# Ledger of designs, part 52: VHH binders against o26223

Target 1, 191 residues: o26223
Amino acid sequence: MKLLWTSQHIKVTVHIDGKVSKMDVLEAIKTRRSIRKYQDREVPEELIDKILDAAMCGPSAVDERPWHFIVVRNREMLEKIPEVHPYGAMVKDAPVAIIVCCDSSLEKIPGFWVQDCSIASQNILLAAHSLGLGAVWTGVYPLEDRVEGIRRLFSIPEHVIPFSVIPLGYPAENPGTRDLFDPDRIHLEKW
Key: E = the ipSAE of ESMFold2; O = the ipSAE of OpenDDE; V2 = 0.75 times the mean of E and O plus 0.25 times the DockQ between their complexes.

## First folded at step 3 (VHH)

Design j30 (framework vhh_vobarilizumab_d1)
Fold by ESMFold2-Fast, scan of step 3:
Structure j30 (fold): chain B 191 residues (1-191), chain A 123 residues (1-123)
Amino acid sequence: as target 1 above (191 residues)
Amino acid sequence: EVQLVESGGGLVQPGGSLRLSCAASGFTFSSYAMAWYRQAPGKGRELVAGITSGGSTSYADSVKGRFTISRDNAKNTLYLQMNSLRPEDTAVYYCATEYDSGFYTDESLGDYWGQGTLVTVSS
């Protein structure tokens, strides 16, 4: 008997524009793609609230939950992000972006906030996908110039570290699904 | 289905100029850093010029001041303006997508190169 996985399929119910859709958690993980082209269509506040709720439900080192979020909808501010983040040009075309931040005053274990904020960022991507939106994670930390640029642009205090910028919107592209399963990377019992 | 198609190469005399173009398809061009590479006969591939999604440019010392990289995101096209060409600029020129270590992505672009365009600088 070949064992691939023993977990049961989990169905998630989501409300999208007054309609109910269902997606397996594994399906959501496997079909999520980075989306950098967005429709000229506003994202409702209700969906952003659901995404941020999901972001805050991630695990963190000793439950320190150091994350804070800046929601950017102002077109002028979105247009300034590429000036301090050279790979953030797509943010200009997004209806909204979320900046994931670490409040260092909430840190219980030095250095683990990076993993905490990575978990929050990935939950944003998965939640967005489950709600019919597209998103991409553009890196800020640990690139010092980007950290300082984003901090200055959004008046972020010195004890708070901007970690990622995640533009979101209704997708205007469909890259399809990736086939990434590689059994050569799985070692049973020992290396 | 990522495709990069170079054009604009040809024969030119020393001191002449050429403009190369690279038409991109199959990805969100405006979100990627792009670069021009070249491979001269008997040499390995070398980076000539790079441009970030935000428009910041970088150049190899051998071409700085003579070549200008630019992009037109509305046309999904990368350009290389080559001035004051020298015999040592003779090479096949390739455009490519560039990785940014701070940019998370889930698409495997791999080592995507166009077919190349030949530039010959000789009398």
Scores: ipSAE 0.126, ipTM 0.483, lowest interface PAE 2.8, mean pLDDT 85

Design j31 (framework vhh_lunsekimig_d3)
Fold by ESMFold2-Fast, scan of step 3:
Structure j31 (fold): chain B 191 residues (1-191), chain A 123 residues (1-123)
Amino acid sequence: as target 1 above (191 residues)
Amino acid sequence: EVQLVESGGGVVQPGGSLRLSCAASGSIFSINALYWYRQAAGIERELIASITSGGSTNYVDSVKGRFTISRDNSENTMYLQMNSLRAEDTGLYYCATEYDSGFYTDESLGDYWGQGTLVTVSS
């Protein structure tokens, strides 16, 4: 069995089951996969804190940083997410989920909060992967029914917009690596 | 990119047998259910068999007792064993899986359908 987290160039140190693994940034980006099957094992609060710290380190439009996060560990609440998010079935099987939200009162430039929350969501996925966890981004915004369903379920104020639901846990699957490089999508000097 | 590739089709006499395979690349087998569909020219694809991740199966009435769906999660492959084939079983056979749970996935929703494998039952 190979550790997919170990690489040579720029190394990130990760604690996995008491062991230390290293991963460079490019390897982390290239080997991260959507994970929907999780071990029946709790994720330590320390790892969630590290993931959320990484999420908040992303760039945002004019440094508006409009993101808020809800950490959900309650089994009854996780089991209700599929009722308001049709494609969130795997969330009920995860030990924890993070809901990425935008506080519109923090927005300095209209509309850029979508990019801001996308960056935060991707940082959650990459940080989880670097820490030996698996995660998947389930979309909420811009689907009005999902936005309102999640808002009602978690008592989210009207000025706050739920953006994504990201279940995470120790992975119970290994999807391998994708080779996605497509030179036809690269244009030199002009279109 | 995640893909489903069907194989095993061919020409067979009535009463014969064929085994179709559906090989998946990537993590498509992490999804709960896998399906076999059949399509004749000018007809919408019809679901003929399904299998859940736990091995529970379901079949359309016309193939019950003749077809058996199975999966090998270690090889990321699903099978359809077809026995006692009839002329009416002629068609293009597709494998498919449930559409992914979210809009931001590693798997293309378009890759959830295979290209099909042709089964011809004729004398």
Scores: ipSAE 0.018, ipTM 0.324, lowest interface PAE 5.3, mean pLDDT 81

Design j32 (framework vhh_vobarilizumab_d1)
Fold by ESMFold2-Fast, scan of step 3:
Structure j32 (fold): chain B 191 residues (1-191), chain A 123 residues (1-123)
Amino acid sequence: as target 1 above (191 residues)
Amino acid sequence: EVQLVESGGGLVQPGGSLRLSCAASGSIFSINAMAWYRQAPGKGRELVAGITSGGSTSYADSVKGRFTISRDNAKNTLYLQMNSLRPEDTAVYYCATEYDSGWYTDESLGDYWGQGTLVTVSS
């Protein structure tokens, strides 16, 4: 019985206003998978706005929130991404991609922007999944050739660092779920 | 079980051409980078050519301009077109899976190697 991990809805309303949720947080985390095959369907702007709102709600070092986002829908631009990102072939087949960037002028503490942008990237993946979309994180930073290639392709200023490229769309594959809990990795009180 | 199966090896004369193929299992081929390695008698294994899932290629200096690596993701097949063959190209050729260190994924990636196919360049 894995009903707890397959539920898509709250069974009962928990808010005074009578609202219901579509997918609970634990369900979203446990069932999210990397998706690299997309339907030939447009993703509405409203869903992209919801995803980016979620991306900006993550914690950041001393609340520096250094992230900026480029939304790419232009087919010619999506088709050029694999030229500068060797492992980004699936991007050309996606209806849209989000490039997560760090604006270094917003950085308050050196080096923590990597964690900040990782959090934003993961929130994009979770939010997309919760909205019925599929996505995958393709790595850019710290691979210098990819950082430079993406910067040149999208006219990104020198003080801004492209961190990840996340194609998304309605999924055309279903890899299923994983059981990853390992109690041997949990230590009580001390190592 | 994931398998890589090479074909197309054989005996050719210097200056000749040969095309190697490597058939691979389903989803692992479409997401993995692929490579051709070779091992000549009495030598260690050498990287010959690599290709990412998106088609970006790399070559060893010894084969650059003579060999072409390509892939067909729909057929899960890797190719090596070998032109202007030399006696020093004589080796067992292996295909192998590779992955990118910047690749964020939730699939288990394995190290897979083919059984090898012998290429002999001799008069």
Scores: ipSAE 0.233, ipTM 0.566, lowest interface PAE 2.8, mean pLDDT 86

Design j4 (framework vhh_8pnl_2)
Fold by ESMFold2-Fast, scan of step 3:
Structure j4 (fold): chain B 191 residues (1-191), chain A 124 residues (1-124)
Amino acid sequence: as target 1 above (191 residues)
Amino acid sequence: QGQLVESGGGLVQPGGSLRLSCADAGRIFSTYAMAWYRQAPGKERELVARIYSGGSTNYADFVKGRFTISRDNAKSTLYLQMNSLKPEDTAMYYCARSDHYEGFYLSDSGMDYWGQGTRVTVSA
């Protein structure tokens, strides 16, 4: 909120660092976890805007940027997602979900939209984490029943393919971090 | 750490063809995204064509159907085949490569290394 100045005075301001503001890129990548339990608390539109801005900054094959996003806040609609997505039970408890879609009319190179939408999905997860939110990626494509279920539920046109559903909110769980580095999966110069 | 060298420019009549080459002898660039840019007198540098590590290509609207970008990875050489040349194609042509390893992922990437350019003039 903007406050008015009084003459001859400079207003003293206190800047409070958010917990997430001290997280560098490597720390964000290493500490991001799938979060499936959320506080009963609304996520501000400003944070969703920042997350979607980050999603659209991902690289895409031949710069095709085929992604479209549906932001779902309606409780009744969120409660219907588990009916068409068997492993999406946590979505009904989230304050908001983002559905990542591909507009096939924007595709310039066959098949790479899958990679493009995966990159956008990961950027959503990292951006959410960096802003103090928790999220989880739930797969839709390439499972035909889930694709058609989500399409019908959200009136998605036939030329648009739902790729993933990402519920998000303020986390109500803290699973900690994982040590996943495996040097046996790194091959130098040849397999 | 590298220098790109363009060649193949020259004077050609409208409707003619020309093939540009870009080499960086002694370097391995087959895994990087590479591009051709051009700059006409008094104008900013603009993207003409891009090729990614996997061979996928992208073209500016003003050259689609006329220009073809290609790469010979064994020779570490990038090519631009220019057909049906127009006076408005007159420019200095530059090749560029990304210093990022994004070429492995067929992604859009920034270009960090540039050549000195080769001049193309299309005039009657």
Scores: ipSAE 0.000, ipTM 0.090, lowest interface PAE 18.6, mean pLDDT 79

Design j5 (framework vhh_8pnl_2)
Fold by ESMFold2-Fast, scan of step 3:
Structure j5 (fold): chain B 191 residues (1-191), chain A 124 residues (1-124)
Amino acid sequence: as target 1 above (191 residues)
Amino acid sequence: QGQLVESGGGLVQPGGSLRLSCADAGRIFSTYAMAWYRQAPGKERELVARIYSGGSTNYADFVKGRFTISRDNAKSTLYLQMNSLKPEDTAMYYCARSDYTEGFYLSDSGMDYWGQGTRVTVSA
């Protein structure tokens, strides 16, 4: 455990042409926070494209990659999300939201699409953070009322399941970093 | 929202002792992991000690054998017993707890669950 503890506190900065490079992977994972307050500032489509590229690079069961994404910038549509998602109030204040969906026709092995879409959702959060944006995962699946509410609001077909709604923008809050390492959850050789 | 309130800080001489307390009013205290952090003047904030819901503890190397973290779930209170205090222990001490702020079921809260801090000064 000494090595795991030490590794979690290592900061790696890469210098490219004399400049400190972007956040490394471990730093991104450890410093990412849920962000629910956003600046009144547009997120460029190029950054959304980079985030979605990263989302699609996650592993999936038997490489089924069942994810589809809806990018929502329309203010009226963002303002309607809290009506069908009771804990999504912050979405109406975001400049953009991504809805992560599963296309069940792409599923190759039953049930693993939940893990696949969870991985895609987390990659969105990490990629957004690495690009100087803030985001938060608001849960949709497996809550039937939220699933059906989001489906109707965005005209999602019956074979497609809305999984999460992720508002994002330039952060207007800084909650700081959490320290969550719990050695009681690590078992060596046996339970 | 809930509120964490630290107390017990003060001025002590080297070799002295202090007991810090952190009260978590109105929360389901026993289900959370709790921690003490400190920030010395001009330095970064650092973890001092953690206690998990089951009672297991973890300590920074610089306080092992000198500090003891404990919790009283019935009183919703976290403690840090500080013995053999050194000038290097001078810092603002913060109580913190793990929370649902990263949970995706709700996601309406955005608050970190940190206390206001209590100041510890170790000097003659």
Scores: ipSAE 0.016, ipTM 0.346, lowest interface PAE 6.7, mean pLDDT 82

Design j6 (framework vhh_8pnl_2)
Fold by ESMFold2-Fast, scan of step 3:
Structure j6 (fold): chain B 191 residues (1-191), chain A 124 residues (1-124)
Amino acid sequence: as target 1 above (191 residues)
Amino acid sequence: QGQLVESGGGLVQPGGSLRLSCADAGRIFSTYAMAWYRQAPGKERELVARIYSGGSTNYADFVKGRFTISRDNAKSTLYLQMNSLKPEDTAMYYCARSDDTEGFYLSDSGMDYWGQGTRVTVSA
């Protein structure tokens, strides 16, 4: 395990000498927020590569790992996503988006690709946050109109299912953190 | 999480303005995604404007440049400023709140709480 450093100035202090503090796993999970407003800054390909590496490291049912990813940087294509995804308006303002897909030909156990792609999507969000980026998961599957709209827009073959669209960039908002712990949802030994 | 209560509707002439208000007794107002929807008689309910937890806003094409969504966190109140009103804007306007600020926003039914509505009539 290498120690990961981030240039996220809202969570990490950047010194003149370039040294920054790291974010541990629990902190990343607790402080990650959906970010829908982005700076007008390019995201380096090296950061996208790190994020996708993390996405592919999730657990997968019978190790089927059915995920494929489309990286979208083309402004015209990003601007078309809101036309087929009614809650994806923020995507047009993002410098990049990742479309998480399932290649159904790689599926070994019917239906578990949904869990696989959910895990990959969450890993993208956490990895982005740990690297000083903001992202949001916009749902595609299981809404047939969105699945078909994204499929047509990106020329996705019939055996591949678009699962989520995740715009990401350097954050231009800071919504703070949420207090979500609810002990009434925890049952010991039995219901 | 309390009740959403809309107000500010009424009769206005074409070209006029109205400001709708939605009072929310929720705990942490700024962490919610909130929206204004409208429904004209015999038509489907449609999204007018949305504001996300971080303050980002989205507008339906038919109101862009005319309507502005905003909120006052100290007053726990959501607003819709409506300018240059048209007869086609005549509808019942609903305030909605989603506790799923981190959610995937799958549909209009992704809004967890709805108000009872306030009527806007635009006629000569």
Scores: ipSAE 0.019, ipTM 0.360, lowest interface PAE 5.7, mean pLDDT 82

Design j7 (framework vhh_8pnl_2)
Fold by ESMFold2-Fast, scan of step 3:
Parts: structure tokens; sequence; C-alpha cells
Structure j7 (fold): chain B 191 residues (1-191), chain A 124 residues (1-124)
């Protein structure tokens, strides 16, 4: 028996004996799963703001921070995403989605914006998980048809590149945890 | 019934060996992590061994050194080689596939698929 709350930064669990447990960073990293089924429940704006704050705190090449974000709550717009993203069917059932974009005018060093936007995308997934939400990264860049489809749908300027679409909501599934540690991928001193 | 079909169980004496097989029909086998679970009478289901798509393996402490999990991606078949069997290994053995992906290119949603199981009895 436990009561579970979502606070500003951390999902809080209160144990029946009065102990309080919070998800630490390593637990969040290890237990985060892609979530594609969502409760019919709105996500508060304050949680989206916390997630976007976390997204912008990631490292970037030469501190260029080229990311921009589109927050989509409009049901009609969410329902159009599967028309331009062949694997985005779950987005229509999500209460909200975040589109991670690169503003190429902010790029200081060629090509590293992909890593920058990947870091922002992963921070969104981790922050959502820590706040009791579920999310999934659906890939857009470098697939030209998906990039152009998303650009047209959301009136994204020519110099801005849509990178990922991340639907999120309160989870309606629990896929369990994975044990992914593979010592064969660790090489000491040399290959 | 299910996508997974287990076989190879039977009655064996303590110290004996069995090889279990699990055939996966209907999907591309090589992209999934596969596992063997078991459930003994009156016990909860427990993980025996797991093999990832890249070939790395995990084993429960109670089978380390005795059991070997392997896969044949061309035949879409998972195996469990069971050596030095003990009465404590008596259980129904189940094959499982983890279809829930973290992939970015496609966004498959799935569930762990379970077969009907194959019975292993270790007794004199």
Amino acid sequence: as target 1 above (191 residues)
Amino acid sequence: QGQLVESGGGLVQPGGSLRLSCADAGRIFSTYAMAWYRQAPGKERELVARIYSGGSTNYADFVKGRFTISRDNAKSTLYLQMNSLKPEDTAMYYCARSDHTEGFYTSDSGMDYWGQGTRVTVSA
C-alpha cells in the first residue's frame, strides 16, 4: 500500500510506515521505458514547463543550444501527425506532444545539432518519467519525408529542422524493466 | 492461441539433461530479446535465462553453470540446454518475447508474448 504524488521535480511515493521514497537519477535512467498508451487525462501545463526546462539544461556543442520546441495539445493537430509519420499512430491518443526542432541559424559548429537535439529529446523522456508521465521518441530526422511532412503540418520555417515528435501522458501500460547491461561491450585499456 | 510454441519437456532422472525449444511464428525473431521463465507448483513465475538480440545472456543464480540459452535467428527458434537437472528444476517452462521496443525509426508497441509452456519433471 502506497500513495504516489508528482511534485515539481520528483514523483514522490509515501510508504504505509511513513517513509518517503523519491526516484533518484540512476533509477529514472534504468526504469524509463517508451510508453505508447495513455490515460484519458490531461497533463498540467506546469509539468510541461518542468519537462522543457530539463530539456534545455542538456549540454550542446560549443553551447550552441539550437533547440526550439512546439507543444501540441490540439486534438485535430495530434490526429494529423500519423498522416505524415507512418509510425506515429499513438500520437493521436496522447493528450500532448512535444516537437523538438533545430534552428539552424543558432548552429555554431556544423553537424553537432543532431547530438544537441538527441540530448534534449532524451531529457524530455527522463523528465517525463521522473514526473510520473510516460513518453516515446518517434524519429523524424533524418527521414526527408517525415521532416517535410511535419514542417508543413506545423508551419515550421525553412531554416528550422523538426527532429523528433514526443507524445506524452499518464501511462496506461507498464512494459516492465529491461536488464541491458552487457559486459562484452566494455573494453579495458584497449579494444 | 499464442505466437510462441514450446517443446522438449519431459520426465528425467536427477543429473540428466533436456533441451527445450521455442518456435516463434509470425514476426521477425532476430530483433527481440527472448527469455525462458518457469513456474513450479505453488510458486510464482520466475526468470530462468534471457538472451538479447545482440547475443549477450543473463542467468538466474540457481541455474548458472548448468543451463545455456541460445537462439537460431534463421529458424526463429530459442533453446534452453538444461544439464545436471535437480528435483528443484521441476516446473512448467515458458518462452517469452519482449516486443516492446525503445526504437526511434519504428514505434512498435507490443507485449511480452508467452507460449503455452512445456512441462519438466525431475524425479527418480
Scores: ipSAE 0.220, ipTM 0.592, lowest interface PAE 2.6, mean pLDDT 83

Design j8 (framework vhh_lunsekimig_d3; at its last look DockQ between E and O 0.09; V2 from the best seeds 0.00; counts 0 for: pae O 11.6 > 2, placed apart)
Fold by ESMFold2, look of step 4:
Structure j8 (fold): chain B 191 residues (1-191), chain A 124 residues (1-124)
Amino acid sequence: as target 1 above (191 residues)
Amino acid sequence: EVQLVESGGGVVQPGGSLRLSCAASGRIFSTYALYWYRQAAGIERELIASIYSGGSTNYVDSVKGRFTISRDNSENTMYLQMNSLRAEDTGLYYCARSDHTEGFYLSDSGMDYWGQGTLVTVSS
């Protein structure tokens, strides 16, 4: 539904496909939870595109942008991930997962790619949440067995390092919000 | 100070059932994720089941469909119902608690509190 002119003070509102309002960034950060149960519902490609666009908006060390992403929708492959990732059981129930990787050939300064891929991973979680999806970051790096297991499953070359596996889908649970503010973690001027 | 106490272990035949309990004292029980670990003789502890504050559960494949984790927040108690027990289920069963359910991976190093363990022996 469209709204028309209402007075000398002009207010124009149009509905756009699928989105009528926007989630505030602080609200997204405060309300995002790890979601491990998903509806049996496909995630449209356009939402994955938006999530990956957001993932690539993060800063990186010396602007190296070392990240690569593998989008996994194949049911057989999703069901194999728990075989090499013992705490990734929820991945087999997700309609899609994103594997965040570092291409070490893009690294310009050693050791900062972990921060870079962490930023991309967190942006995926926030973008998914803002689009009405739920997600969870399951850790791969630095656990050697998980790194090698994921590399073998997805034919990832030796110079590319799988960092995280992020299953996502429309949530089938609502854990609620938490108040985690801890003033003892704040230090003014010095420790 | 938080204390976790397991109970309900014992000796059963293959195919039998046991129900383990984990009673918590001290801090508020309902806000934390809770975990069951198993340690067979001569190997390291392995995570087998988890239950989060919102009620979501996860299981390793070796116990899925046979074990059920649950919690009763009014009694500050977590349970593990173990059905169709096998010889390889023999071991010490520990309950554990993490103060943060938003961790991006799970391991023994992520647990803040452990119980003393309850022994389960599955033998003919």
Scores: ipSAE 0.026, ipTM 0.400, lowest interface PAE 5.6, mean pLDDT 83
Fold by ESMFold2-Fast, scan of step 3:
Structure j8 (fold): chain B 191 residues (1-191), chain A 124 residues (1-124)
Amino acid sequence: as target 1 above (191 residues)
Amino acid sequence: EVQLVESGGGVVQPGGSLRLSCAASGRIFSTYALYWYRQAAGIERELIASIYSGGSTNYVDSVKGRFTISRDNSENTMYLQMNSLRAEDTGLYYCARSDHTEGFYLSDSGMDYWGQGTLVTVSS
């Protein structure tokens, strides 16, 4: 993918099956959908690197940036994730998954690591979408059984907390877009 | 136009067996998981078994070794074979499926499709 400058917008170029589409930031945000069906195609390491770069560019409380990432491509390991995550069935059919973790030793202000890792997870979803991939966030924290299950499967140390599991791949579905704007949730000047 | 219909419930004695079926209208894709939930007296509705494409399964501890979940994607049908039934297995059994939920936390409230339930009664 390439960034293109215009007089109005920064545009991101997405390559999809030999076709090039241009997506601005608002379009990416509004058209991103959770994707749980993937083509039987490998995702290039270059695209994973771009996604993880974007994940680390999010804001973080007191700039603590506590996130660590595990990239899982091993089919045997992907197949074990549904055993500890009851809603992670699609992970075994994905070519790759990213596990977002918090290293609690990097936390500067208590509790804000949840927002930090949420921002990193959303950036992964948006970056994947901008690159022509599909992804879904499967929740791990704060569900203790899922946290411990993922920790044991991936040998994650006690001071590190697995936050989310995000399978991704080339999409094999197109759910379309949603119109979610609700003006009743906007209050001018006061509640 | 996806609907789930359970069948196979009934009354059995402790130690008996039942096989539940969940028939789906519409095509089941391999990336969708299918679930069995149980609503037992005095207990909130709980996920008891799940099945993924290729045969990977998950069970709540109380049914491991006694219940077997299986699926036939060509028939659009999921099964729950229940052996060595106990009084505490009495309840309404629901099949469920989630397709395109956007939520990063899924629960029974996040299921897109539910069956109407089938009653299993284990009487001593």
Scores: ipSAE 0.166, ipTM 0.534, lowest interface PAE 2.9, mean pLDDT 83
Fold by OpenDDE, look of step 4:
Structure j8 (fold): chain B 191 residues (1-191), chain A 124 residues (1-124)
Amino acid sequence: as target 1 above (191 residues)
Amino acid sequence: EVQLVESGGGVVQPGGSLRLSCAASGRIFSTYALYWYRQAAGIERELIASIYSGGSTNYVDSVKGRFTISRDNSENTMYLQMNSLRAEDTGLYYCARSDHTEGFYLSDSGMDYWGQGTLVTVSS
């Protein structure tokens, strides 16, 4: 089953039957939106595997690859996430969520893990979108209350830092596209 | 739907203090972050303080050390203690809540619920 979404002048095809979209990388980047409403449908494991593969393909500082991923499908656990994450309300409605974490023991250069996990998180969003899924980045780090909440909930070791919670599912909304291009933010040769 | 009601605004002299309150409706007050915004005349509304579910807080530089955001979950009320007030603090102060976020940053467009505002005037 294919859902066709129209946003402004751009038509986006969303596949609901696990088919892979053929959108190019620029299209994926430009048309991606945060999706917070999901269909009552399970996400095939195959798609999650592809998303996680994409998540691990991003660059990292000195190739440190500090990321770990918790895949959460348990309904009870999904429903508990909003209790410790104030902006995680949609997680309870998602069939699956990915928690991106950093293993600090893998860090080679201090501080770059934030960039590494950000890249991984963004790749998850883009991959999900390209596969016809909707997702949203809910920030955990650097807010201590969220970090500790997620840590306790999932029994995450002290040397591992939860970074983001990303619910995923087949989209039940179409927020449309945004034009965020701002030429005033572009400087030639010098500021 | 969540309703937010601000109170505590008024006229004060420079160097004075005010305490703003924001009363929120609903039973799930403790699970959400809350925000104070302000809007001066002729200026875009700006986020000035945030308090998260776990009690962590964040401030813009212009109010750091002078303003304190806090919450009482038992009363479903958020506060803004404003000390050492300056003329530039004059404006309409809003409390706000969002059910969602995108990325690490939240703008006013991301807020789902707003109060009507309370006016703070700092004048000699």
Scores: ipSAE 0.006, ipTM 0.231, lowest interface PAE 11.6, mean pLDDT 87
ESMFold2 (binder alone), look of step 4: mean pLDDT 78; pTM 0.791

Design j9 (framework vhh_gefurulimab)
Fold by ESMFold2-Fast, scan of step 3:
Structure j9 (fold): chain B 191 residues (1-191), chain A 124 residues (1-124)
Amino acid sequence: as target 1 above (191 residues)
Amino acid sequence: EVQLVESGGGLVKPGGSLRLSCAASGRIFSTYAAAWFRQAPGKEREFVSAIYSGGSTTYADSVKGRFTISRDNAKNSLYLQMNSLRAEDTAVYYCARSDHTEGFYLSDSGMDYWGQGTLVTVSS
């Protein structure tokens, strides 16, 4: 059978600041960009709650759902993140950041927590985008110095592993969209 | 609250047959994925067979063609029919169940509920 690449739309309706926004799920996936510049504007708690709800709805190995989240709004704490994460300088300029963590006590299948926390991180990025916010995934795990630096900074217990730091806010930049479709990476019937 | 109780284990000669049963309290197995695992003395627990909520089955290569997993919804029971038994089938057999209807993981860590086990000894 012939592979068909046609436009198909599944429309999702969400509430943002009491208004209904309509964004096709494919549109959200294709137009999301990493945002590193934020407006000097507070992100409502209600939007953070929606983003974290979406983060917890991702699949996880054997439904272990090992993720925990730290929401950081304190300016002093945000300003200290670049001290332990050299490439996270933009975090200090964000109104809020979410730290995605793995609670090892919730792990049922050894090693899959990395995929679980990756899925949660991507859902945060997509949910933020769908709500009119911008965000970026800054990597923590598996870089030992960053893991221990973030753990120390936020008093994270030894059995909990910080995985990613995701600053977010209303975007102050618009990088546009990318065309990333590469048919050479698609193989029919076998390699 | 889910309780799983295995029965049907015992001593059997090589080439013989046994049927293991697993009774669940309060729930029909068809609403869950269910599996059999075994643990031989001094060995790690290994997968034997699984049946998914839709009725599809899978088997470890070591037992494929010899063992058959089945359910009886009226009796709220899971079975393992074991034929052409070999000395290497000697183990404690465990009934296990996932509490999710969509997901079944083919490892012991994927199971949410376990029985206490039933001993099967294959010896002349």
Scores: ipSAE 0.000, ipTM 0.087, lowest interface PAE 18.6, mean pLDDT 80

